VHH binders against Protein disulfide-isomerase A5 (PDIA5). Designs and how they scored, part 13

Target 1, 129 residues: Protein disulfide-isomerase A5 (PDIA5), of Homo sapiens (Human) (q14554r378to506)
Amino acid sequence: WMQNPEAPPPPEPTWEEQQTSVLHLVGDNFRETLKKKKHTLVMFYAPWCPHCKKVIPHFTATADAFKDDRKIACAAVDCVKDKNQDLCQQEAVKGYPTFHYYHYGKFAEKYDSDRTELGFTNYIRALRE
Below, E stands for the ipSAE of ESMFold2; O stands for the ipSAE of OpenDDE; V2 stands for 0.75 times the mean of E and O plus 0.25 times the DockQ between their complexes.

## First folded at step 7 (VHH; framework vhh_7sr4_2)

Design v1 (from u1 with S30D S53E K97R; at its last look DockQ between E and O 0.87; V2 from the best seeds 0.00; counts 0 for: pae E 5.2 > 2)
Fold by ESMFold2, look of step 7:
Structure v1 (fold): chain B 129 residues (1-129), chain A 122 residues (1-122)
Amino acid sequence: as target 1 above (129 residues)
Amino acid sequence: EVKLVESGGGLVQPGGSLRLSCAASGFTFDYYDMGWYRQTPGKQRDLVADISEGGSTKYGDSVKGRFTISRDNTKNTVYLQMNSLKPEDTAVYYCAREWGATVSGTYTYDYWGQGTQVTVSS
């Protein structure tokens, strides 16, 4: 029959389920995906972490700002997923959030600057120069 | 460059009051939770008070009811009002920026000030 019109609303989508410009990666595709990009900024996160939740809209807006530049990716890895445990260990992630910059798939440095859209976009613009 | 600078420490008699300030620069202050910690030499830093970006507060048991943490986002400053001071409150007081959490879920702090000495004695 038809759905109950008084049914509770569906749960909010997770960040990964949202349609954004952020590339959500897993251990199986991380290296291959990053090799295709001149510049990738990766956010390693945990969904339960309040500080990650605060940064997500800023990182998402950053990804959208660079969506038309095929050399640049803003990517995210959910380190709580079993499939990503080995990857996050290999990348030496000790806490959340952690931001790494990769140059053609090679780790170059940690991003430790401001966690706002402006902070991220200024960093990425400097990489393009 | 992230910078946290504490001030307002000093010598006070038991029962007295002090107000500590922590001036922050080099980051978007109103996006971060901030805290005050204290340390006696040779011991771990103990939580004194914590304040979220939205103003929610948390206190260590030994200071609850006597200390008040607050923030002024227009001045990029966090404060600790310390009333009814006791000799046991003698310590170096540090301001800290909350960064995130370890894989085990423990809160982490990535920047600390240099500290300000508070001494409570007759």
Scores: ipSAE 0.097, ipTM 0.524, lowest interface PAE 5.2, mean pLDDT 87
Fold by OpenDDE, look of step 7:
Structure v1 (fold): chain B 129 residues (1-129), chain A 122 residues (1-122)
Amino acid sequence: as target 1 above (129 residues)
Amino acid sequence: EVKLVESGGGLVQPGGSLRLSCAASGFTFDYYDMGWYRQTPGKQRDLVADISEGGSTKYGDSVKGRFTISRDNTKNTVYLQMNSLKPEDTAVYYCAREWGATVSGTYTYDYWGQGTQVTVSS
């Protein structure tokens, strides 16, 4: 009758821990990293947000699609992390997820159209033209 | 361009019915949760009903049992069937696309239609 409780399964790797083409940025390297890219689409997110969870695969796929273009980057900022709270506030993030387009590190516009892989891809392609 | 266009509003007597439609375009419709809100002049916009991608529904307390939200992904349309209408249901009804959450966890909508007037009066 004595039960040997199974150890809980190891936690799934976080998005940041996964090997993807998404640049996970923090307050310390955010600006410097963005300045090196002509086009950067940044996803500000919270790990607990179901909407974020839903879009992450699409955003990741988009990042992978453009991984060989040195002028383009897809980046993500975890706004829940203490070290990123100021950054998220400075970038006027009021909800999750929020997508901002940066041109050589300067904020250009908020992306608010179709937040699927196709949407993101089309958007970035248009930026290259 | 994301676009939401409501239709089906009008004047109806108490106890009557209306069916609102919201035609969506410019985005992958079946990816998003959709909602209906209503607003009267000088008051805040209130949630009437919400429907998830998978078809789960949520209703405001005042409309439960009388209103039904549904969606047809093949038509990129969300509907609001309003039965047993009351004068207090008089408002401009807005269709909205749900996208995210505030920092506190409240769900947010990012795109709205122009609204359609619903007037319930004898």
Scores: ipSAE 0.602, ipTM 0.797, lowest interface PAE 0.6, mean pLDDT 94
ESMFold2 (binder alone), look of step 7: mean pLDDT 78; pTM 0.773

Design v2 (from u6 with K97R Y107W; at its last look DockQ between E and O 0.82; V2 from the best seeds 0.00; counts 0 for: pae E 3.3 > 2)
Fold by ESMFold2, look of step 7:
Structure v2 (fold): chain B 129 residues (1-129), chain A 122 residues (1-122)
Amino acid sequence: as target 1 above (129 residues)
Amino acid sequence: EVKLVESGGGLVQPGGSLRLSCAASGFTFSHYDMGWYRQTPGKQRDLVADISEGGSTKYGDSVKGRFTISRDNTKNTVYLQMNSLKPEDTAVYYCAREWGATVTGTWTYDYWGQGTQVTVSS
């Protein structure tokens, strides 16, 4: 027999599958994970949203910039996944992307500034002092 | 602080032209999609034109072929060239920054200008 010559190549990995510095959270681990971090910036998103897709490289680069600071996390929640829908409702996510800052797991404020690597990194640096 | 300031509105005769400008400040303009919307009293705001950060454009059916949206990222400005104006184009025109989508997939805009009046009257 032959390999199937019409088989498509494997799809490109999703953001979650790319093994970046971003912590991909789900409803079951969200609260406990955030409690252990002094500062967490969380991106609530939908994979189908072009506005989210444009921000993903910037948020990923931000996570990489702080990967060696154990007090800081950049996390993401895919609100389209069934297991995350209750979490996104509980966190009052009304649209995508939504960015929340948490201090030791407690909601502190919504991030509404520039959705660029510089905007995110400036915000996080200001949180450290 | 994000600001969007429209200008260039006014009174024109049918068949005339106007050029609207939207000066943007307080954000990295080149990274955002922008749009023009219009509103007649008592009606919802309607899409006139959108332009992506990369320059792709989209137009409402009633203005297609007559209006042209453009942007100048060096001046942080969005333009709307309005040709062959008709009385039904009379409205307040708003510049808006695209933010994202609702959970049901409708596009949303987080900042709007104050609007500029366009009146097409004989």
Scores: ipSAE 0.337, ipTM 0.678, lowest interface PAE 2.3, mean pLDDT 89
Fold by OpenDDE, look of step 8:
Structure v2 (fold): chain B 129 residues (1-129), chain A 122 residues (1-122)
Amino acid sequence: as target 1 above (129 residues)
Amino acid sequence: EVKLVESGGGLVQPGGSLRLSCAASGFTFSHYDMGWYRQTPGKQRDLVADISEGGSTKYGDSVKGRFTISRDNTKNTVYLQMNSLKPEDTAVYYCAREWGATVTGTWTYDYWGQGTQVTVSS
């Protein structure tokens, strides 16, 4: 008469746990990593943000599209993590998601055009020209 | 370039109606929530209505039952049908693209149109 409740399914892997071409950065390696890339597009995000959740697949796809270009990187910073709070503040992140373009580790501009794979891809392609 | 252009504002008598339009360009319109705000000189900009990507709507308390927000993704346009207008509805109305959330979880809008004046007066 009593049914044993089935164990809840294991939680879905976090974005960081997924095997993608996105570089997940933290405060300790953020700047050093960016300096090694000519062009880096960084997504500052919060896992709880529904907007971030919607964009993540597009950003991931973009990262994969450029995975073979050693000069280009797509990176992500989880600003909710305690260890990244200072970094996000230093980078003037005031909301999520925030996209910053870095040139050899130096902040160049904020990206706010279109947060789709096409938008990101077009933007990065333009940077290479 | 992201661009929002409002139209349809004007002078109307109390009890009248207006329909505002906001033409969007420079981004994938269907992937964004859109909103209408209004502002009176010297006052803060207030949310009038918001429509999600999926078509869910929310309204400011003062306009519920009178205003209707809608969107046409084929035209990259968001609309605001304003019925039973009151003098208190007099303001500049702005269209806005919803972008994300603040660190505290409130929704943010990043691009705005130039605004369109709505004046309700007898």
Scores: ipSAE 0.800, ipTM 0.886, lowest interface PAE 0.5, mean pLDDT 95
ESMFold2 (binder alone), look of step 7: mean pLDDT 78; pTM 0.769
OpenDDE, look of step 7: ipSAE 0.661; ipTM 0.821
ESMFold2, look of step 8: ipSAE 0.221; ipTM 0.597
ESMFold2 (binder alone), look of step 8: mean pLDDT 78; pTM 0.771

Design v3 (from u1 with S53T V103I Y107W; at its last look DockQ between E and O 0.84; V2 from the best seeds 0.00; counts 0 for: pae E 4.2 > 2, unsure alone 63.9 < 65, grease 26.6 > 24.2)
Fold by ESMFold2, look of step 7:
Structure v3 (fold): chain B 129 residues (1-129), chain A 122 residues (1-122)
Amino acid sequence: as target 1 above (129 residues)
Amino acid sequence: EVKLVESGGGLVQPGGSLRLSCAASGFTFSYYDMGWYRQTPGKQRDLVADISTGGSTKYGDSVKGRFTISRDNTKNTVYLQMNSLKPEDTAVYYCAKEWGATISGTWTYDYWGQGTQVTVSS
């Protein structure tokens, strides 16, 4: 080939940059955003955590599966960001990943079941009754 | 409910071999790293070996070259082959399931089996 450019590939986009159905929240908008949703499952995470990285495709697919139900949100909070540190302490996040279910913005329970798309979707379907 | 059931422990002479098994249920086994830890009375649990979902392994220094961790994702089972056993290997051996990391970045395991005793004596 007369021209075979060999530039390094660009860095892959972060989860927030990938434009998914997941609501990426920060301390300033967390409570007010959740109050507008009947059901929100929130993933508190750290980008460096390999266990979080494994779950991200499953959680993202879950958000996409419910994207047309306006009463349901799948949201994520990056606890490493300075602007989120107070929020993650207020929500008693002790490790990553942590999953909380909120009902109209009120904490209801911790999600401790399987961290797969099927696990998440079964849980959310049960919330819809 | 997550369950981890260890088996295969027992009494063995120095230089002998044992194979431990950990039968797992209640979670999607192939999605999680697994490990073996051991504990002697009055001490903290020490890493013996861990194995990733893709088969990458890591060993504690005192068992490297003598112990082999493996997994069978079709049987939801993790194994520890222990060769050239020494009296210092005497401990309760625990199977552990990966969980995540603390805020400080320490990696953690959230479920443990009840343990199987390995005793190397005589």
Scores: ipSAE 0.149, ipTM 0.548, lowest interface PAE 4.2, mean pLDDT 87
Fold by OpenDDE, look of step 7:
Structure v3 (fold): chain B 129 residues (1-129), chain A 122 residues (1-122)
Amino acid sequence: as target 1 above (129 residues)
Amino acid sequence: EVKLVESGGGLVQPGGSLRLSCAASGFTFSYYDMGWYRQTPGKQRDLVADISTGGSTKYGDSVKGRFTISRDNTKNTVYLQMNSLKPEDTAVYYCAKEWGATISGTWTYDYWGQGTQVTVSS
C-alpha cells in the first residue's frame, strides 16, 4: 500500500552542458579565445547565484543573436570552478554576475547597463558601429 | 540612465504609518530585485526590506511584522509600507536596485536613490 518514493528527476543540464552560442571559457583558453574576437562580452558568474540564473537566458539569447558574426562573441566564465578562480581574480571580478567587454582580448570596460537581451544586444550593436 | 527616486518620507509620531515609494527608470524594472535600506548619520546602511523579481521578500529583524515591501512592475515602482513606526526607525531611507552577489554569497546592488528622510518623533 505504500509505494517506494520515486527517484528524483535527473538534474537539469548546466549552462555549460547546454548547446548554446555562448563560449564557456576557462583559464587555459580565455586569453587566446578573446584575442580572436573583435568584440567579446564576457559574463563572469557563479552557478549558485540566483541573479546569474536570471540573466543566463538573456545572455544566451544575445549570444544566439550574434552567432553568425565571427567578430563578436559572448562568453561565460564559471568563477566557482577551481581552475577559474585565478582568472576571475585577475579580471577583478568582485561579484556575480560581472560583465566585461573585451576588444581583441583587451579589457575595455565593464558592462553596467540593463542586463537583458535587449540591453546586451543594443550594447553589442553599438560596438559594431 | 538608471534613476531611482524615493518619496513619501516625512515626520510622523510614534505608532504612525508612512508609505514610501521608489520610482525606477532606465532599466527593465521587472527583471531586477529591489530593496529598501536605511542609514543614520555615522552608521552603516542597513537592509530594511528586499523583494525579488518573483515577489519573495526579506526583512530586517527590527522591522519584521511592521514593514511591508511590495512592487508594481506596471508602474516601475517599489513600495515600503511602514506601520507602527518607532523613533529608532528614524533614518534616511534609500531605494536600491539589487543585482548580483559577492563572492562570499551576500547580495550586491548597483544603484541607489538619493534617499528620503523619515523622522519618527513625538
Scores: ipSAE 0.431, ipTM 0.719, lowest interface PAE 0.8, mean pLDDT 93
ESMFold2 (binder alone), look of step 7: mean pLDDT 78; pTM 0.770

Design v4 (from u6 with T104Y; at its last look DockQ between E and O 0.89; V2 from the best seeds 0.00; counts 0 for: pae E 3.8 > 2)
Fold by OpenDDE, look of step 7:
Structure v4 (fold): chain B 129 residues (1-129), chain A 122 residues (1-122)
Amino acid sequence: as target 1 above (129 residues)
Amino acid sequence: EVKLVESGGGLVQPGGSLRLSCAASGFTFSHYDMGWYRQTPGKQRDLVADISEGGSTKYGDSVKGRFTISRDNTKNTVYLQMNSLKPEDTAVYYCAKEWGATVYGTYTYDYWGQGTQVTVSS
């Protein structure tokens, strides 16, 4: 009856650890990276946030859809990380997820529409026009 | 454009029932948590019930066992079945669309309907 406790399953890879077209940015490279892109949609998120978890697949898919467009980027900032707290505050992130659109690194507007792949894709397409 | 339109409110006697409906448009309804709040003049809005994308429900303590929140994704509608109504249930009831979580972990909503008046009185 002595049971050998099974080792817990390895933790699932974080979003950042996954190979996607999403640019995971931090305070040190945020501005420089955004300046190189005509259009950047940034997702400010917390890993623990269920709402973020729901949106991440859609945002990732969107990033992949535009991966070949050098002028467009989808980026993400983990606001829970200590090094990103100042950045998130500076960008006026009050909750998660928050989506900001940047034009050549300058804040343009908050994205407050449908948080689906279709929503994001339509938005970015409109930006290109 | 996100739009939430409540209906079904009215005057009812204590012990009576009402069914509120909230018709949603302008977003992918099935992907969002929906909620009902109520407010009386001069007071804050209080959570009545919310329902997750997956159908999990949560209720305010004062309405547990009497109210039921449900959703029909095919109709983009969230419902609030209100049974055994009490005078203290009198309020404007608002439908809400989820927004996200605050930095403190509390959940917030970004869109509200115009509200529907529920009055429970003899």
Scores: ipSAE 0.436, ipTM 0.729, lowest interface PAE 0.7, mean pLDDT 93
Fold by ESMFold2, look of step 7:
Structure v4 (fold): chain B 129 residues (1-129), chain A 122 residues (1-122)
Amino acid sequence: as target 1 above (129 residues)
Amino acid sequence: EVKLVESGGGLVQPGGSLRLSCAASGFTFSHYDMGWYRQTPGKQRDLVADISEGGSTKYGDSVKGRFTISRDNTKNTVYLQMNSLKPEDTAVYYCAKEWGATVYGTYTYDYWGQGTQVTVSS
């Protein structure tokens, strides 16, 4: 007898594969990409870290909030990838998540405030003053 | 400015109960895991209990079944209900706020309260 097959939904893309305003960087393009932006907030993370997973939606929403300002970037680096381990060591990342602010590619300070969309957006708005 | 203020400590007889409170401010409380740790002089801080943002709990072996951690996100407060107290529970109790994990996967905390003394007489 006839059956009506049900197709499974497609797999969800990884954060890096998603179409968001977050710039996903690697060791090869990190320095040159950051030099092109007046303000970059970088999230150094590990995919296995629950604390990182909790923050990802907030950081992604922050990137979207500033998507039309070409002077501002919200970027992310997966420190578990072999290609990024030297970069994360150079940037003194000892744990996840770590947030660094860069001014025209130069390290300026760590971000140690609230890890919510409001915390990130307030910080970035203050940089524009 | 992140601030954690513990209260509710004091002197109590063995078998007694105390309820510790930790009032939190300066961050979005509901977003973070919170914990209670204790320390006796000359020793490292030991885990007493922690509670995730979603309410999942973990306890140190010596307090499991006697202590209960809870949180009230509307009051930005974490609690430790301490029952059946023993002299070995005498310590300074600290409230702690989540930070993240080391590269080795060890959980870390970035803010601690000033502590509240709990003393259980022999």
Scores: ipSAE 0.199, ipTM 0.596, lowest interface PAE 3.8, mean pLDDT 88
ESMFold2 (binder alone), look of step 7: mean pLDDT 78; pTM 0.779

Design v5 (from u6 with V103I T108V; at its last look DockQ between E and O 0.88; V2 from the best seeds 0.00; counts 0 for: pae E 2.7 > 2)
Fold by ESMFold2, look of step 7:
Structure v5 (fold): chain B 129 residues (1-129), chain A 122 residues (1-122)
Amino acid sequence: as target 1 above (129 residues)
Amino acid sequence: EVKLVESGGGLVQPGGSLRLSCAASGFTFSHYDMGWYRQTPGKQRDLVADISEGGSTKYGDSVKGRFTISRDNTKNTVYLQMNSLKPEDTAVYYCAKEWGATITGTYVYDYWGQGTQVTVSS
């Protein structure tokens, strides 16, 4: 038997807690936030999903690459949060990760291409023309 | 366009060996988990082996110790070394590419090859 177990190391901050260019949205602000942007690529995810964890650095780098273009946003929705479950159902999210493109807040299409920084960046550049 | 092309199947004797290959194109191969599944007529596809992008492996119970999955990211190829083959290993073997997970957490693959037949008989 041991007294006072060694304190665990501090947990890593969640993706939402990190200071990045990704807009982390919730059901209450999703639609109004997207209306302000000509182009938004939204990642619907679950923190427990290893497939999502692998994409996060690529999506984050994509958001940083377009941070100076005020008409473009890369946004994320954590579908595990209770506040977001109705939103994720309304947006027909059936699995993780799911990527939707919105034009001035209106759903336009799913993104089903390569889930790398290059794949995302090429897609967004094509939207700009 | 994502393409997965299996090769290396054939007819072998019990106790024999085969090496299956899956050539992949149309995606960033090193970013995705890859797997081998097999199917006999009238049954669902069963996991044979998968390998993560970082090299971690998982095997179906019936093939542990006999089959080895590996990948070569320079050739965009995943392999299945099949040793000590048994008649029960007779099936069509499919290569598969990672998609993600369902809402309930079941892992899913979204692209499959055409399959390669493996037949084990005397």
Scores: ipSAE 0.322, ipTM 0.666, lowest interface PAE 2.7, mean pLDDT 88
Fold by OpenDDE, look of step 7:
Structure v5 (fold): chain B 129 residues (1-129), chain A 122 residues (1-122)
Amino acid sequence: as target 1 above (129 residues)
Amino acid sequence: EVKLVESGGGLVQPGGSLRLSCAASGFTFSHYDMGWYRQTPGKQRDLVADISEGGSTKYGDSVKGRFTISRDNTKNTVYLQMNSLKPEDTAVYYCAKEWGATITGTYVYDYWGQGTQVTVSS
């Protein structure tokens, strides 16, 4: 008659929990990490944001594409985390997702182009030239 | 460069219909939500309709049941079918590319077309 409800499936792993080439940064290591890279593209995001969810696979793929280049990094900051709120404010994040390009840790420009793997990769390749 | 070009506006009588088109270029169209807004002089720009990447739609209260937003990814075009038009629908209609969400969760757009005038008058 009445059966016990099946246990819900385990939650999907968060982006941070996934093994990717994306550097998940927090307030404590953000500046230090960026200084070590010639080119860093940072994604400021909120996990709940549908727009972020859409672009995450593309950004992840981009990070993987450049994983062997020590001078290039793709990083992400979860702005929803309490510890990252000050960082996100300092970086003038007004919405999600926001993409910033940093040159040896210094803010260079906001990336406001196509949010696809191709878009990101083309951008980063252009930076290397 | 992102470009949005609206068309299809014009003069129509009350109860009439118009179909607006917005041709998009400069970005991967199928990956972005698109929207239609309208604005009258001296007033704020208001949401008319929004369509997600997956085809989910949202409408302003005043146009529900009368307007339909759709998209054709093969043509990089978003449409606004406007039926049962009313004088209060008179405005400049703008196509918009969705950018993301504010920190509070409100969706925002970053690119707009030049707009197309829609005038509903007897």
Scores: ipSAE 0.316, ipTM 0.665, lowest interface PAE 1.0, mean pLDDT 93
ESMFold2 (binder alone), look of step 7: mean pLDDT 78; pTM 0.773

Design v6 (from u6 with S30D H31W; at its last look DockQ between E and O 0.86; V2 from the best seeds 0.00; counts 0 for: pae E 6.9 > 2, unsure alone 62.4 < 65)
Fold by ESMFold2, look of step 7:
Structure v6 (fold): chain B 129 residues (1-129), chain A 122 residues (1-122)
Amino acid sequence: as target 1 above (129 residues)
Amino acid sequence: EVKLVESGGGLVQPGGSLRLSCAASGFTFDWYDMGWYRQTPGKQRDLVADISEGGSTKYGDSVKGRFTISRDNTKNTVYLQMNSLKPEDTAVYYCAKEWGATVTGTYTYDYWGQGTQVTVSS
């Protein structure tokens, strides 16, 4: 005797399935892609990690803030995927989330500061100066 | 810059009480779990208590029922109320800020205060 016509909502898309300015990388294209960018901030993450989930909107907003600067990328690597496990080991990822800064594809430093949009954008702006 | 400053330690008699405070700055406080750990010389740091951003608490077995962790997100402060103190509670107490998960899926803290000494002795 349920006559409510409301359908259940569709499943929510994953971060990778969303159409954002974040560049989702895999082991096959990581090195070549980063070499083309003067500045890349990479988030290494796991989808099951609650702290990663908290950061995703902030990192996504950061990517959007720099979407028109061709020299800058905000990229993400899902370390749980089989095709990325060798990459995450090679980059010495020991926990999630981990943030690395790369200069023309060369590892420069870890980002260990605040994980908010403001923290990320201030960091990237300082790199341009 | 993440900064955690503990206070409220001291010397007390067995059965006494102390209240520790940890003033936090340099990060969005209400986003993170916070914790108290303690350490005696030559031993690893032990979990005393933690509190999630939503207020859920967890306690070490030896302090359950005697210690209470709380937080005040308006003052960026985490507290540890310590009642019925015993000589075995003597340690340096550290405030800690959540980091994330290891690749093995355990959770850990990566920022620590300088510690405050608690000594329970006649």
Scores: ipSAE 0.014, ipTM 0.410, lowest interface PAE 6.9, mean pLDDT 84
Fold by OpenDDE, look of step 7:
Order: C-alpha cells, then structure tokens, then sequence
Structure v6 (fold): chain B 129 residues (1-129), chain A 122 residues (1-122)
C-alpha cells in the first residue's frame, strides 16, 4: 500500500519562456526597444494575476497577428521581477494588467478597451491608419 | 464606450425583496467579472456581491444568504436578487465592471453605473 510519491509535474513554461511574437522587455532595454517601433502596445503584468493569465493568450495571438509588421510590436513587462519594479513605477502602473500604447517609444495613451484578441487587433489596426 | 445602467431599485418594506438589473454595453460582457457595490452618503463603497465570467460568486458578509448575484451573458446583464431586506441595506447600489488587481492583489473595478437607490423602510 506504500505508494511512491509521484514527482510533481514539471512546471509549465512561463510566458517569457514561450516562443511567441511578444517582446518581453526589462528595465534595461525597454526604452531602446520601444524607440525602434512606430507602434508598441505594452502589457504590464504580474504572473500571479488571474486577469493577466486570462488575457495573455489573446495578447500573444495579437502579437502573432502583427509579427510581420516591423513597425508594430506587442511587448510585455513582468512587474513582479525586481529589475522591473522601477520601470513599472515610472510607467505609472497601478495594477495588473495595464496596457500602454507607445509611439516611437513615447507614451501615448492607456489602452482601456476589450482585452480580447479582437479588441487588441482592432486597436492596433486603427493606429496604422 | 463602456456603459452600465442599473435598474430595479426603489422603496420596500423590511423583509421585502427587490431585484436589481445592470445592463452592460460597450465591451465583451462574458469576458469580465461583474460586481455590485453599495454606498451610503459619507461612507465607503462596499462590495455586495461579485460574479466571475464563469459564474463563481462572492458576497459581502452582511448580505450572505439573503442576496444572490447572477448574470445572463446572452443579455449582457448582471442581476442582484435581494431578499429579506433590512433597513441597513438602504443605499445606492452600483454595478461595476472588474478591471484587474492592484499590485498587492486586491481586485479592482474600472467602470461603474450611475447607481440605483434602494430604500428599506417601514
């Protein structure tokens, strides 16, 4: 009746570890990366946040949809990481998830619409017009 | 544009019942958690009930067992069934769209309705 404890399943790869079109940015490369893109939508998130977990697939899909447009980027910042805390504060992130639109690296506005792939996609399309 | 419109409030006697409705528009309704809050003049707005997109519910301690929150995603509407109403339930009731979490993990809301007055009095 003695059962060997089953080894816990390997942890699922983090969003950052997944191969997606999302640019995972940190404090050191945030500004430089954003300056190279005409339009960047940035998701500030916490991995523990259920709301973030829910929207991540949709944001990722959006990033993939625009992956061939060199002027557009979808980026993400993990605000829980120590190295990103200052960045998140500087960008006035008050909660998760927060979405900011940057134009050539300059903050333009907060995205406050539907957190669905369609919502994100429509928003970015509108920016290109 | 996100819009939340509450209805169903009014005057009721103690022990009576009311059913509040919140009609939502301007966003994908079934994507978001919805909540009911209430507030009296000069006091903090308090959580009455919350419902996730999946139907999980949470209630304030003072209304647990008496109030029921529900949602109809086909109608983009969230409801608050209030039974066994008490004078202390008198307040303006607000419908809210959930936004996310603060850096400390507290859930927050970003859009509110105009509110509907509920008055419980003999």
Amino acid sequence: as target 1 above (129 residues)
Amino acid sequence: EVKLVESGGGLVQPGGSLRLSCAASGFTFDWYDMGWYRQTPGKQRDLVADISEGGSTKYGDSVKGRFTISRDNTKNTVYLQMNSLKPEDTAVYYCAKEWGATVTGTYTYDYWGQGTQVTVSS
Scores: ipSAE 0.442, ipTM 0.742, lowest interface PAE 0.8, mean pLDDT 92
ESMFold2 (binder alone), look of step 7: mean pLDDT 77; pTM 0.766

